# Designs tried in a protein design chat: VH-VL binders against q9lss7. Part 24

Target 1, 226 residues: q9lss7
Amino acid sequence: MGNTSDDDKILSYEDVVLRRSDLDILNGPIFLNDRVIEFYLSFLSTVHSSTTISLIPPSIAFWISNCPDTEYLKDFMKPLNLRDKDLLILPVNDNSNVEVAEGGLHWSLLVYYKEANTFVHHDSYMGVNRWSAKQLFKAVSPFVSNGDASYKECTDTPQQKNGYDCGVFLLATARVICEWFSSGGMKNRDELWFANVKETVPDLVNHLREEILALIKKLMSESVSK

## First folded at step 4 (VH-VL)

Design ga8 (framework fv_gevokizumab)
Fold by ESMFold2-Fast, scan of step 4:
Structure ga8 (fold): chain C 226 residues (1-226), chain A 118 residues (1-118), chain B 107 residues (1-107)
Amino acid sequence: as target 1 above (226 residues)
Amino acid sequence: QVQLQESGPGLVKPSQTLSLTCSFSGFSLSTSGVGVGWIRQPSGKGLEWLAHIYWDDDKSYNPSLKSRLTISKDTSKNQVSLKITSVTAADTAVYFCARYPGSTFDYWGQGTLVTVSS
Amino acid sequence: DIQMTQSTSSLSASVGDRVTITCRASQGISNYLSWYQQKPGKAVKLLIYDASSLQSGVPSRFSGSGSGTDYTLTISSLQQEDFATYFCQQSYSTPYTFGQGTKLEIK
């Protein structure tokens, strides 16, 4: 249950269907839901479609982290050809209740960079998702690195100053990392994208909700025109 | 280990500016993710958040008082200051400073009483 | 602004009692709720953050619960030192707002 009769479908974009309540979430100081996170990650995937970047939807990341059947997970992961990807973007949620797929209170970002063979966790709220990020790392690592990948926390990643912007920080950080990769900023394994994230994310989060709202409205008008 | 201490004038006349200083130890505002805020409490009444300042000098003010409030920090001295202009009897309260590491005020000073009276 | 309402301004109890103090937000606050204890002449003390997380050094008889708009602080077996005023606070949105306080008094 959980759906109100008044929550109209407003836009179908790739595999995500947005609802009118999602505009209210973006327009207000409200925690971003799975649909908004998935929508923007899907949009970034379209923007970077000519690259070796893979952006994993929240529902898929949740399923990977909580899948009890190793063989079923292996069959699911195999056709994704993750070994052919140089950068993986994975949303992390603190929801551990498999009966409530869209639960949880905090979003963070896990990134795998093949050239460094390292997973990096970006958490805008003092690393509270560290355990969930490590579980996702352990589940994904065999499909990209054969068990020799490193894990690290980005300890100086930009921090949120309210209780509801963790998803905005996830999306802003993901966008900056994708742009870093696509622009050829791959000079140093030790430096990675950290300077770009620190320089760009704090300003970007102040207007990213507005940008995503404008994007959705533009896509809605284009879908009506066809 | 973490300690905060407020200092202020004790008595201020109506229409003047109230200046408060919070001195702290056990943490630094050079550390990312931390801030310091000011909260006040009139005698026998509830707590009212006034303002906070973050490590990166970003500031938030209570909208009901924003035009009268100025918060600032001196990271090298481990101090945060608050100024309230044009004070009235309604500003008579105990003023607290507290550490704000993201979503809660985890350590508070003992408070300093400020009386606005002629 | 988000309004925080504690259902009572004062509550009488005896040592050994199970005490519950309730707090209601005027809108959903996604568990961004803290509980504080205030004793006369003492610094305000954080007890619970993120609705249910116990602050280090706080006795285990204190617990927090709730979700959405409705939150509760529970003291499982009241001790003499627990007679104090308790405040809830939301940090979901600025301005951060506090409940009016519940003064726990000797019966």
Scores: ipSAE 0.000, ipTM 0.461, lowest interface PAE 15.3, mean pLDDT 85

Design ga9 (framework fv_gevokizumab)
Fold by ESMFold2-Fast, scan of step 4:
Structure ga9 (fold): chain C 226 residues (1-226), chain A 118 residues (1-118), chain B 107 residues (1-107)
Amino acid sequence: as target 1 above (226 residues)
Amino acid sequence: QVQLQESGPGLVKPSQTLSLTCSFSGFSLSTSGVGVGWIRQPSGKGLEWLAHIYWDDDKSYNPSLKSRLTISKDTSKNQVSLKITSVTAADTAVYFCARYPGSTFDYWGQGTLVTVSS
Amino acid sequence: DIQMTQSTSSLSASVGDRVTITCRASQGISNYLSWYQQKPGKAVKLLIYAASELQSGVPSRFSGSGSGTDYTLTISSLQQEDFATYFCQQSYSTPYTFGQGTKLEIK
């Protein structure tokens, strides 16, 4: 008897349905779940809708990375039309158990930039997801570059200060990279977005939870019809 | 390459303030993503985390000791300091400083012994 | 506070032995676990971080495993220089806490 209010729908945004328990996650020092990550990536997609950026939902990235059948993967990837994208944002999770979606203990970010034909991995916990990121890279690469893309770790990417903010670092880094791309920051392919990430992400993570909470409350107030 | 060195008074009287300094080389607290922490170890006992400070001056303290602890940094001198007020015999320990890149203490100083005695 | 328990305070072994040291957290810590080595009169040395990642310069005979609340440090073939005290530590939440230590002694 009770405890049902935590599962109540509070906001329907694009393909994401947020529940009351998701607000508790953002209010607390709690590991971000797939829904919160998907929501904010979807919001960034809307903000950058006039660009050739594709932000992949966590569930899709998980499926791509763990699909055992090469032919099934090809059929799955075709409608995503990744070859038409200049920037891909892909969340990485260390969950290898295909029976437990939304599992895993750590979030990190994999980014593909077509002009450099390079995947870059950003991991806020000392590169612990590098194997998972490389698996996702190998699965995605044939659909963007015929499998000849490079892979790089961003070794000096901002590092988290606690055990639960890896998802916040994922979202902050994704936002900075999308803003870099949309501002036309393509002049130096050797430096990419690294300076922007290093300069902006450490400050952004300190208030991003609060900012996302405010965004959700604003969207809820704008939705009078449910 | 990375090196940390603790310095302290060696002996301090009960009720006084203990001041410790960590001097380091091979990295800088002007670089984002890194901090320095303090850990202590009483004779024959385990390790106890005390506090850490990050490049952006963000500080964390062990709640059991927070009212007595002050951590600070001087980025230009590559130094981090810890002050412990109202010391007692229970504060007798070897005090270590260590580099903290946000996930583990990857390089440690040799430690400095502090004895609280009249 | 998260309590870290190393069930054995000391264990005896011989050079060449496979040695296992265990560490249990009072709650799930999502692999935010490090293993440290301490020799008398020397600085503490990081061996393993993120439960299973080997620190640069640490011999491959050291390995870490585990998940949730239960973690293990393994030395596959004990060397003379490995006789030391080993500590686990969680970095999942503050205050960061250490196990009480396991002293590895000559049999």
Scores: ipSAE 0.044, ipTM 0.648, lowest interface PAE 7.1, mean pLDDT 87

Design ma1 (framework fv_maftivimab)
Fold by ESMFold2-Fast, scan of step 4:
Structure ma1 (fold): chain C 226 residues (1-226), chain A 122 residues (1-122), chain B 106 residues (1-106)
Amino acid sequence: as target 1 above (226 residues)
Amino acid sequence: EVQLVESGGGLVQPGGSLRLSCAASGFTFSSYWMNWVRQAPGKGLEWVSTISYSGGSTYYADSVKGRFTISRDNSKNTLYLQMNSLRAEDTAVYYCARESYGYGSLDAFDIWGQGTMVTVSS
Amino acid sequence: DIQMTQSPSSLSASVGDRVTITCRASQSISNYLNWYQQKPGKAPKLLIYAASSLQSGVPSRFSGSGSGTDFTLTISSLQPEDFATYYCQQSYSTPTFGQGTRLEIK
């Protein structure tokens, strides 16, 4: 009599298609999947509509990190026009198995800020993803700098207290950094967005799952109105 | 006190096997990537193997690939190196080393054990 | 395989001298360069990480510089306890060390 399936399409937003099971993930103390992360990054891209911010989907970040052919990578990267971007938001996952797209145990965030010519890694679980972040940094760096970009860990980044919220911390941190940049940034500070992340992310992660759920339901109602 | 203590070294015949252990204390062992680095008598440092915090990813120097196996037991705060098919060229002091995090450290080896001597000789 | 080449292989210096040791990578490694000090019979000790950051507890006379392929370790005023072998190490890919520079105090 009208069954709901975990695989039922519930929302099409930009290039992402959410399934009913994605709502269950957001409702539970459960590791966020690629689709939820892609959806919210896509939403942030819309909110901060700008030619100078680029938020890369998880599937694209994965392909960039694991592409064995330099020429294929160059062809893939060309249309992204990354040299024209002032801020890049890149999700990091510790899955390196190309046969299993939705794998891995941990999410973290890699950010490139052009003015500082620096990649910054934000990892809510003691930097355990730093090797995966380094792999992505190495793959992306030639397309945004002349191989002279620096890499650093944000040692002041907020830390999770459970085994499943790493994706929530990724999204909360990405949102704060986008807001920092869109508000004019702190171009005269050596500290970048670090103070904003430390101040805002701990409170934001307590409500972000609920905010994303409410956003999805709002978009669903708008999409089905016709 | 943050410490790494190696054990299990000794004299072994070519073709033999040996298992090294590294006991960690004073830090959250399960949150750190761990390494084995060796040094032949009178020679420089050579990286041998790396293991991820969970044990799910392992990496090896070409010279030991297929012969050595790195593993860890996070419940016992212990790192292991199983060495099979040993050769005279494997003679070295073997160090256990922690890969740093925090303070902007880029995968540096910030804590080292005192080493354990492995001698492969007939 | 990234090769690390140190120069010189050995040097002798007097207390108070400025000592410079160089390290060259076979390809660009950004700032993924670490420096270690090893005294005879002891394990190595981390001095500098990320090319130029001083490890906690290391005397301020030690400094590192460089990026990409060319890196330098400097001791501004050599002390007797600085007698040691110094190693550079890249962490950009699977770790490789330079061959070491032996510093002998006159």
Scores: ipSAE 0.235, ipTM 0.696, lowest interface PAE 4.4, mean pLDDT 87

Design ma10 (framework fv_maftivimab)
Fold by ESMFold2-Fast, scan of step 4:
Structure ma10 (fold): chain C 226 residues (1-226), chain A 122 residues (1-122), chain B 106 residues (1-106)
Amino acid sequence: as target 1 above (226 residues)
Amino acid sequence: EVQLVESGGGLVQPGGSLRLSCAASGFTFSSYWMNWVRQAPGKGLEWVSTISYSGGSTYYADSVKGRFTISRDNSKNTLYLQMNSLRAEDTAVYYCARDSYGSGSLDAFDIWGQGTMVTVSS
Amino acid sequence: DIQMTQSPSSLSASVGDRVTITCRASQSISNYLNWYQQKPGKAPKLLIYAASSLQSGVPSRFSGSGSGTDFTLTISSLQPEDFATYYCQQSYSTPTFGQGTRLEIK
């Protein structure tokens, strides 16, 4: 007999294995990790499964951004069929050091909308990830629109007031944009989803941690543990 | 109303050091990314360095990496450029410039200081 | 390093003329192209951002166009105060400027 590990497995959902430490992260004023980000993006993918939305896992976005050459990237991107998607959700992280597992912990969101042929970056921390977002944009752009896509910073995107909620803002913004797209997307076409994000995200971030925790606990209770 | 004022330029010998300052007024300095851009006499513009709003991220031109350090003090509304191991090719007018992030434009330099001359000569 | 090349390096024009200055990027930079005006002894002034958006307070005779690798700055009817050096700048990667185009009175 020994003590229970702080990192015990608690839930397997799609390609994500959540640990006890992930619940502790959601319970506290603590920076969200890759697993929590991937979990909720995967959940949004399930909610919007009948749409042409693709939500890219953090590890995949990181690898795309840091791929050593164009041939490896091309072979990797081809089976993802990104040209069949009308909305692409991409998490951005400032970790550029492939040798360091726990590096550079700031999250932001990059979104591609095919109708506008535009990538939009949402950064709740005064745009600190804009260079990392541009790197990801450059890597992805040739696979969605022949490299002709434009890029925009959403300069009035909701801003965090603390040092640890950037991942929460990423997830809240991604959710609002997916909901906007699934509801037809036409109401704010000239401003894309910007009005929806500005109206909804500031309130949503105040309870998204609790909402994700409740979701995980519900899924745990529904799981066959044998 | 919005203004950037550089100071600290002068004549320095090769291998010497110099610290430039840029005093900001008329806007919320702590909300903007800031830049240094230089111009050698009779030549074009060359980007030198960029710093994020909090000072947590810094970027440098290859020609100055390891020699120059950009920093800021948001409580004093001041941007700095510490220049070490100065070379003759560093001779230029150094401009402080504000990144337009927050004003609705795409990474343009929308406000510039008057510039301060740095001369590296033996 | 993205190289920016401007043409011509200098040109002479008269008040009332239509003037076109071009800028070419060594690779595609989408619409990440800004134009600046610099008068002798003065700091540069932003004219156009995002390839075609006119900065507030800049006269409407200035316009920008282009995307990808080829960009143009046009002055539809040159005024005396427009004689200056013009620079393009890409912000797609680490900022790089063109060499400048000197616009001189004919």
Scores: ipSAE 0.062, ipTM 0.632, lowest interface PAE 6.3, mean pLDDT 86

Design ma11 (framework fv_maftivimab)
Fold by ESMFold2-Fast, scan of step 4:
Structure ma11 (fold): chain C 226 residues (1-226), chain A 122 residues (1-122), chain B 106 residues (1-106)
Amino acid sequence: as target 1 above (226 residues)
Amino acid sequence: EVQLVESGGGLVQPGGSLRLSCAASGFTFSSYWMNWVRQAPGKGLEWVSTISYSGGSTYYADSVKGRFTISRDNSKNTLYLQMNSLRAEDTAVYYCARESYDSSSLDAFDIWGQGTMVTVSS
Amino acid sequence: DIQMTQSPSSLSASVGDRVTITCRASQSISNYLNWYQQKPGKAPKLLIYAASSLQSGVPSRFSGSGSGTDFTLTISSLQPEDFATYYCQQSYSTPTFGQGTRLEIK
């Protein structure tokens, strides 16, 4: 038996169109999809709209990482004005072939902080996305740092204990880093946001699905107000 | 102190199989991406394969894809390369190499093993 | 794959000479270029990473420069122990090496 309600449009938020099936993803112990990731990053962008934070949608990060022509990439990147941003939030996905069953896609987070001239990779499932993160770093670095930015792994970043929460860890870590930046940013070049991530993310991931679900329902109810 | 020591090379006939091992010591093996790089007699270096520190991601040169399998055992600090359906053009010294962890090193191969010779000949 | 081409394929020089080896990428690779030294019968050794950064323990007479498609390795005052083959390697995508430059001390 098919379900005819799963693809019904339920909310338009900025450039994101959420479907009813996206609520089911948030309600279950299920891997987060591109739309849920994009939605929450877009929401964080709105919350931090007065800052120099840029949160890149998953589709844009994927395209940047897979652009076959360096000159075309330069033309695409120029209008994004990334050199004017002090913090970049970039979702990383290993983008498995849709025909490959089981194992799924893996989400992780790449962050560029201009003041330290450093890209930091946060992967809640040790090592799975390091190659994909480095590909994205290599593609983006020339447009923010003249190719002299450092890349590092956050080796002690909070780790997931199941096979489906990598997207939740991406979003929780992104939120904590945005809040850290908005609260004044760099206190120590070697420490960056690492202490905040370690302290806050493990608790946040336990209820972030519920928080995002509640947020979507609130926005849905507000969309009918005139 | 930091060392990579290879073994398992030898003479095999075309179509045969061989497994190479690389024993790591003097560093935290489980924290590093590892690579196999080969060099045919009198020729240059050719990248063969890469494996992530957890073993969850593997990558191969087009010339070996479908025939070679890279793997690792972090509990034994050992890297492996299983080579199947060997061809004459696979004849080379095979090096294992560690990818630099320094964020400024941009994926440089900072530590190399001594190499092990694989000869594919009738 | 990104093609790496080195020039010259071989050169001879005297101790004390300034030696320059070049490497060209088939497309822009920013500064994702490494240089290796390989002595006969030995494994390669990393000399330069990120186009211009000297690896720890490597003598200061070695230096690298360049970005985009054109790169140079320079040895400011050649020593007898510098007899070797030198390879450039890009790490911008799946790794590819240049064909090598054999440096022969006259």
Scores: ipSAE 0.007, ipTM 0.510, lowest interface PAE 8.7, mean pLDDT 85

Design ma12 (framework fv_maftivimab)
Fold by ESMFold2-Fast, scan of step 4:
Structure ma12 (fold): chain C 226 residues (1-226), chain A 122 residues (1-122), chain B 106 residues (1-106)
Amino acid sequence: as target 1 above (226 residues)
Amino acid sequence: EVQLVESGGGLVQPGGSLRLSCAASGFTFSSYWMNWVRQAPGKGLEWVSTISYSGGSTYYADSVKGRFTISRDNSKNTLYLQMNSLRAEDTAVYYCARESWGSGSLDAFDIWGQGTMVTVSS
Amino acid sequence: DIQMTQSPSSLSASVGDRVTITCRASQSISNYLNWYQQKPGKAPKLLIYAASSLQSGVPSRFSGSGSGTDFTLTISSLQPEDFATYYCQQSYSTPTFGQGTRLEIK
C-alpha cells in the first residue's frame, strides 16, 4: 500500500490496460510499445465513432499477418465484417522477438480505403516495413474487397530523423487520415489523404507524445470520479 | 556508387560448410532488406533467403531450411550466408541482392553483386 | 509455392524484330511481377517492376503488361545488346522465378 511500481495498472480504457511505465515511455525519447499504440488507436475509434471505420489493435494485426491456418483466419475475420468498412487502420510491426537496442522493432501504418479499393503503406523510415505491410495486405485483402485491391507505398510520407519515433509517426498519420475521412474524404478533396499527411504530420509529431500523455492523465482523473 | 561484392565461395565436400559474405557500399545498408539468390550451372535463378533491415526477420526456401542461416552486421555493412550440411545440388553461383525501396506496388531486386561460385563435389 | 511458367523456353530473332515473352503464374499475383535480363557470365539486371513500370536507365523499347496470372514482356525493336536470357519473378509471396527465356540470334 502506498508503493507504486512501474508495472501497476493506471488506466483501463475500452480493451486497453495501461501501466505506469507507459507514462515514462511517453515522457522520454523511447520506442512506443504495443499498449500505447493500441490505446491511442482505441481513442481515435471513440472520437471518430463511424460504424464504417475500423482501427485494428497491434496484437490483432500481427496475429492476422502470421496466422498459419487459412480456415482459422476466415472464422476470425468473418465477425469483424470488414466488407462494410470504408476505412481500415492497421498497425504494422514485424516482431520476431529479436532485441536490437537502437535499431530495434519498427512501427508503420497500413490503411485501406474502400472507395479507392486501395491499401496504402506509410512508413516513416524508408519503407523498411513494406514486406510486413504486404503480408498483412495479402491476409486482409480477401475480407475487404473482391480480391483485387491495389497496394501502394506512400513515397511522399513524412520521414523520421531519429531511431525511436516510428510509433509516433504511425499514430500521427492515423489521426490525420481519420480526420480527413471524417471531413468527407475523397468526395470533398478529389484526392486521397497524402497532401494532408504531408502538411500536418511533421508538426504533429513534435507534440503528440505530450498530447497523449495529457489525455491519459485526464482520463485517469475522470475514472477516480466514478 | 551503389555496389555489392560477394566472397567466401569455393570447393567443399558434401556434408561440409561454407560462409558467404556480401560487402555493401554506396547506400544506407541498414535501411534495406537483403536477399541471397543462387543459380546452378546452366540453370535458372532460385531465391534462397531474405533478411529484414534489422536482422529480426529471416525467410528461407524450403530446399535450404534448417541448413542455411542468413545474418547481417549493419555496423560493417555486411550480409552473410552460413551454409551447413552442403549437398551436390547446392552447387551454384550465389548472388546477394538488394530489395528495392520506393518501387511502385512491388518489391524487386534492383542491385545485384557479381556472384561467388560454390562447388559441392567429392 | 507459386509456380511461374515462361514461354517460350528459347526464341530466335533478328535485329529490328518485335519480341514478346510471356509468363504465367499458378495463382493470381495481382501486379507483383518483375522482369530481369541476364547476359552470359553476368549478374541479372532489373528491367521492369510492378508488371509494367520501367526501371530507371532501361531503354524505352522494353515494356511490360499484364495482371493476375498472365504477363508479357515486349521488346519493340530488338537491338544486338538485347540477346540474353530473360526471367520473370513474382513478389506476391516468397519469391519464385520463371525458368527463363533464352533470346538467340536467328
Scores: ipSAE 0.026, ipTM 0.579, lowest interface PAE 7.3, mean pLDDT 86

Design ma13 (framework fv_maftivimab)
Fold by ESMFold2-Fast, scan of step 4:
Structure ma13 (fold): chain C 226 residues (1-226), chain A 122 residues (1-122), chain B 106 residues (1-106)
Amino acid sequence: as target 1 above (226 residues)
Amino acid sequence: EVQLVESGGGLVQPGGSLRLSCAASGFTFSSYWMNWVRQAPGKGLEWVSTISYSGGSTYYADSVKGRFTISRDNSKNTLYLQMNSLRAEDTAVYYCARESYGSGSLDAFDIWGQGTMVTVSS
Amino acid sequence: DIQMTQSPSSLSASVGDRVTITCRASQSISNYLNWYQQKPGKAPKLLIYAASSLQSGVPSRFSGSGSGTDFTLTISSLQPEDFATYYCQQSYSYPTFGQGTRLEIK
């Protein structure tokens, strides 16, 4: 069958293929989908390519969280060489239905910082994704530590005031943390990047949709596969 | 004042059904994950079920899966537990409990109701 | 399910005593351990979360320690109101409780 104009492919960037409907999502007050989240995380990966930061795509994070076979998971995780990374950025979605991979109502962010041996969860809506974040923490922890990593909720992380910006807060927070790390970071394992997130994210979320939309349009104009 | 009040317990015959309610007040109910925890007479605590803030995700102890259904009505600030096919071993005080949200809290049950007694006996 | 084992099952102590209760998990649970106090006829009360964090309003004589599989709850100077049953609980996976430790007057 034929796609509608909203399903037309508009940009191929790294491993993500964006569609025209993704521009409508960014242009409106609409919940960000997996493709937009993956696109911007992939862009941040390119910006920070000289660092030991790994930004995991939403589909990979979802698969890791829901893999029932521990041996299969081990085989999958080994070539990712996560022990070589000092900072992991992991998107969290509250979708628990394995038959609906792109479902869910809420996005949040899980971050692993090797120097502190700690996973930190940033949730812009009162920590409602705590269980999903914990599931992902448990699945990933054996591959970055000996199962002794600690977990922490950033309970004073910037909070959304609407029902649709959770993905924007995920991306803004991820960007600030990557910038914090690339700038040399703080040595204080108790405060980590929290001051930077608290200071910068509230302003950033006000224009991040427009910034990402502009970036996509720029990349579209530079594409040879129009 | 943060408070949880359970109701709906009573005496029921094996194979029967009961619906428990938990009325929440003093906090934004719709922002919290909620739980049911039970305690048989003279025994320890046993987790029964968990429901997400929206009601979209539910989890059950193996002992009650397929028989009990947890649900919530955020407009009424009320949590429910529908108990079907009740057995003698389901006899317990049933507590409603809120999962904590605060600095460093790791899914602890920070607020508990007074409990409601369910007795399954012929 | 993760099994939680408490020791001892019962303990007799006097006011002013230092009391320790231990809890062991059947597998590593990081710092996902909570401690509760329950008095006869009452609902449980949260004392400690995340293995070592004191809940607001709980007296400073209560403390928790441990990580991984081995955890302890300590009451530094036992008071009359502390005679109760104490439960550990893991929140690493589906919640499971220890069998409880009954603290009774000597």
Scores: ipSAE 0.371, ipTM 0.741, lowest interface PAE 3.3, mean pLDDT 88

Design ma14 (framework fv_maftivimab)
Fold by ESMFold2-Fast, scan of step 4:
Structure ma14 (fold): chain C 226 residues (1-226), chain A 122 residues (1-122), chain B 106 residues (1-106)
Amino acid sequence: as target 1 above (226 residues)
Amino acid sequence: EVQLVESGGGLVQPGGSLRLSCAASGFTFSSYWMNWVRQAPGKGLEWVSTISYSGGSTYYADSVKGRFTISRDNSKNTLYLQMNSLRAEDTAVYYCARESYGSGSLDAFDIWGQGTMVTVSS
Amino acid sequence: DIQMTQSPSSLSASVGDRVTITCRASQSISNYLNWYQQKPGKAPKLLIYAASSLQSGVPSRFSGSGSGTDFTLTISSLQPEDFATYYCQQSYSWPTFGQGTRLEIK
């Protein structure tokens, strides 16, 4: 790889600039990169723009988790106004190398729900990202609660069967949780969105790559028409 | 059988270095987070270091940060601990331990090696 | 780091006795607590995970309970092979162990 045409800009959507190589990632059995994940989270943010949902870009989640200075982190976090949000969606990556922001081999999802004062981790390879998720939880918790938030693993979350769909499971789970929140949210504190995730995500992951690819092509077409 | 076998322990002078190995068999090593846990003579258990399944994330106890490096070679089913600037306080039996990741297991150390003794003394 | 304190540090008991060991965390750890058994010269063995779940192959006389900051390990009818040192360990954050409880023959 190294072909310059594969990095040509194909779509500018909100704060995300997609490249031609990102289409190849969606077409193939390949790990989703930061740009594809950020794009779809940004799209979900637009769909749910009238709600108190905040979907954090992968790059922001990475920096929060890997910030070496508590004072610097505090100044960075305050302007994000996370206390005004009722649902927080955070992508988790197992990258520990601060010199390589797009490193790592596994994606998972951390969700904060203010009404339950609880962070829930959804990991499609159960247990793999738990330390990365706990690190992010500890970094974010002081800015959304008074340091008393609970942390839980969703032990029955849908599991991937291949080595490359972790990002797809992240996005599918995030979408289901956003839809659950927009439809009225909590009925039972112990169940939250868990039934919706278990029921919907396994089927959704089978076609989500195709849906995202179709969405990108539609947006590209609309950009030409303007 | 699921097994972890440590090696590389021995007697070393203060300020010296030593490399421990842990050979895994009987399970898919590349799917598990791995740990080093030590125990000084007559004392309790102390967690030393953790490494993710891919090797992309490493974590250390404050007492060893900057001196110890955890690594793994998934092609050889082997976990390593490179120990530099050794001190008398590092004298302990070093155990290799696997973290459970199954539903409801909540990060327990479910399989342990028999340990390898590291003595830091003149 | 989260500090784990066990009580008692040692106890003497007879075969057939009911034995309880307690573990206290310096802050709430939900149910992220594990119990291990260690015999002299041997590696630790997992007994209980998630505060109350019995590890496969562990005798049913062992049980765990508790949540938050206070936890107990119970051996309902002590057997000769149960004389050992017992450790609690939290997995809520970076792993920390209690100081251990030595169970001795009375």
Scores: ipSAE 0.007, ipTM 0.509, lowest interface PAE 9.7, mean pLDDT 85

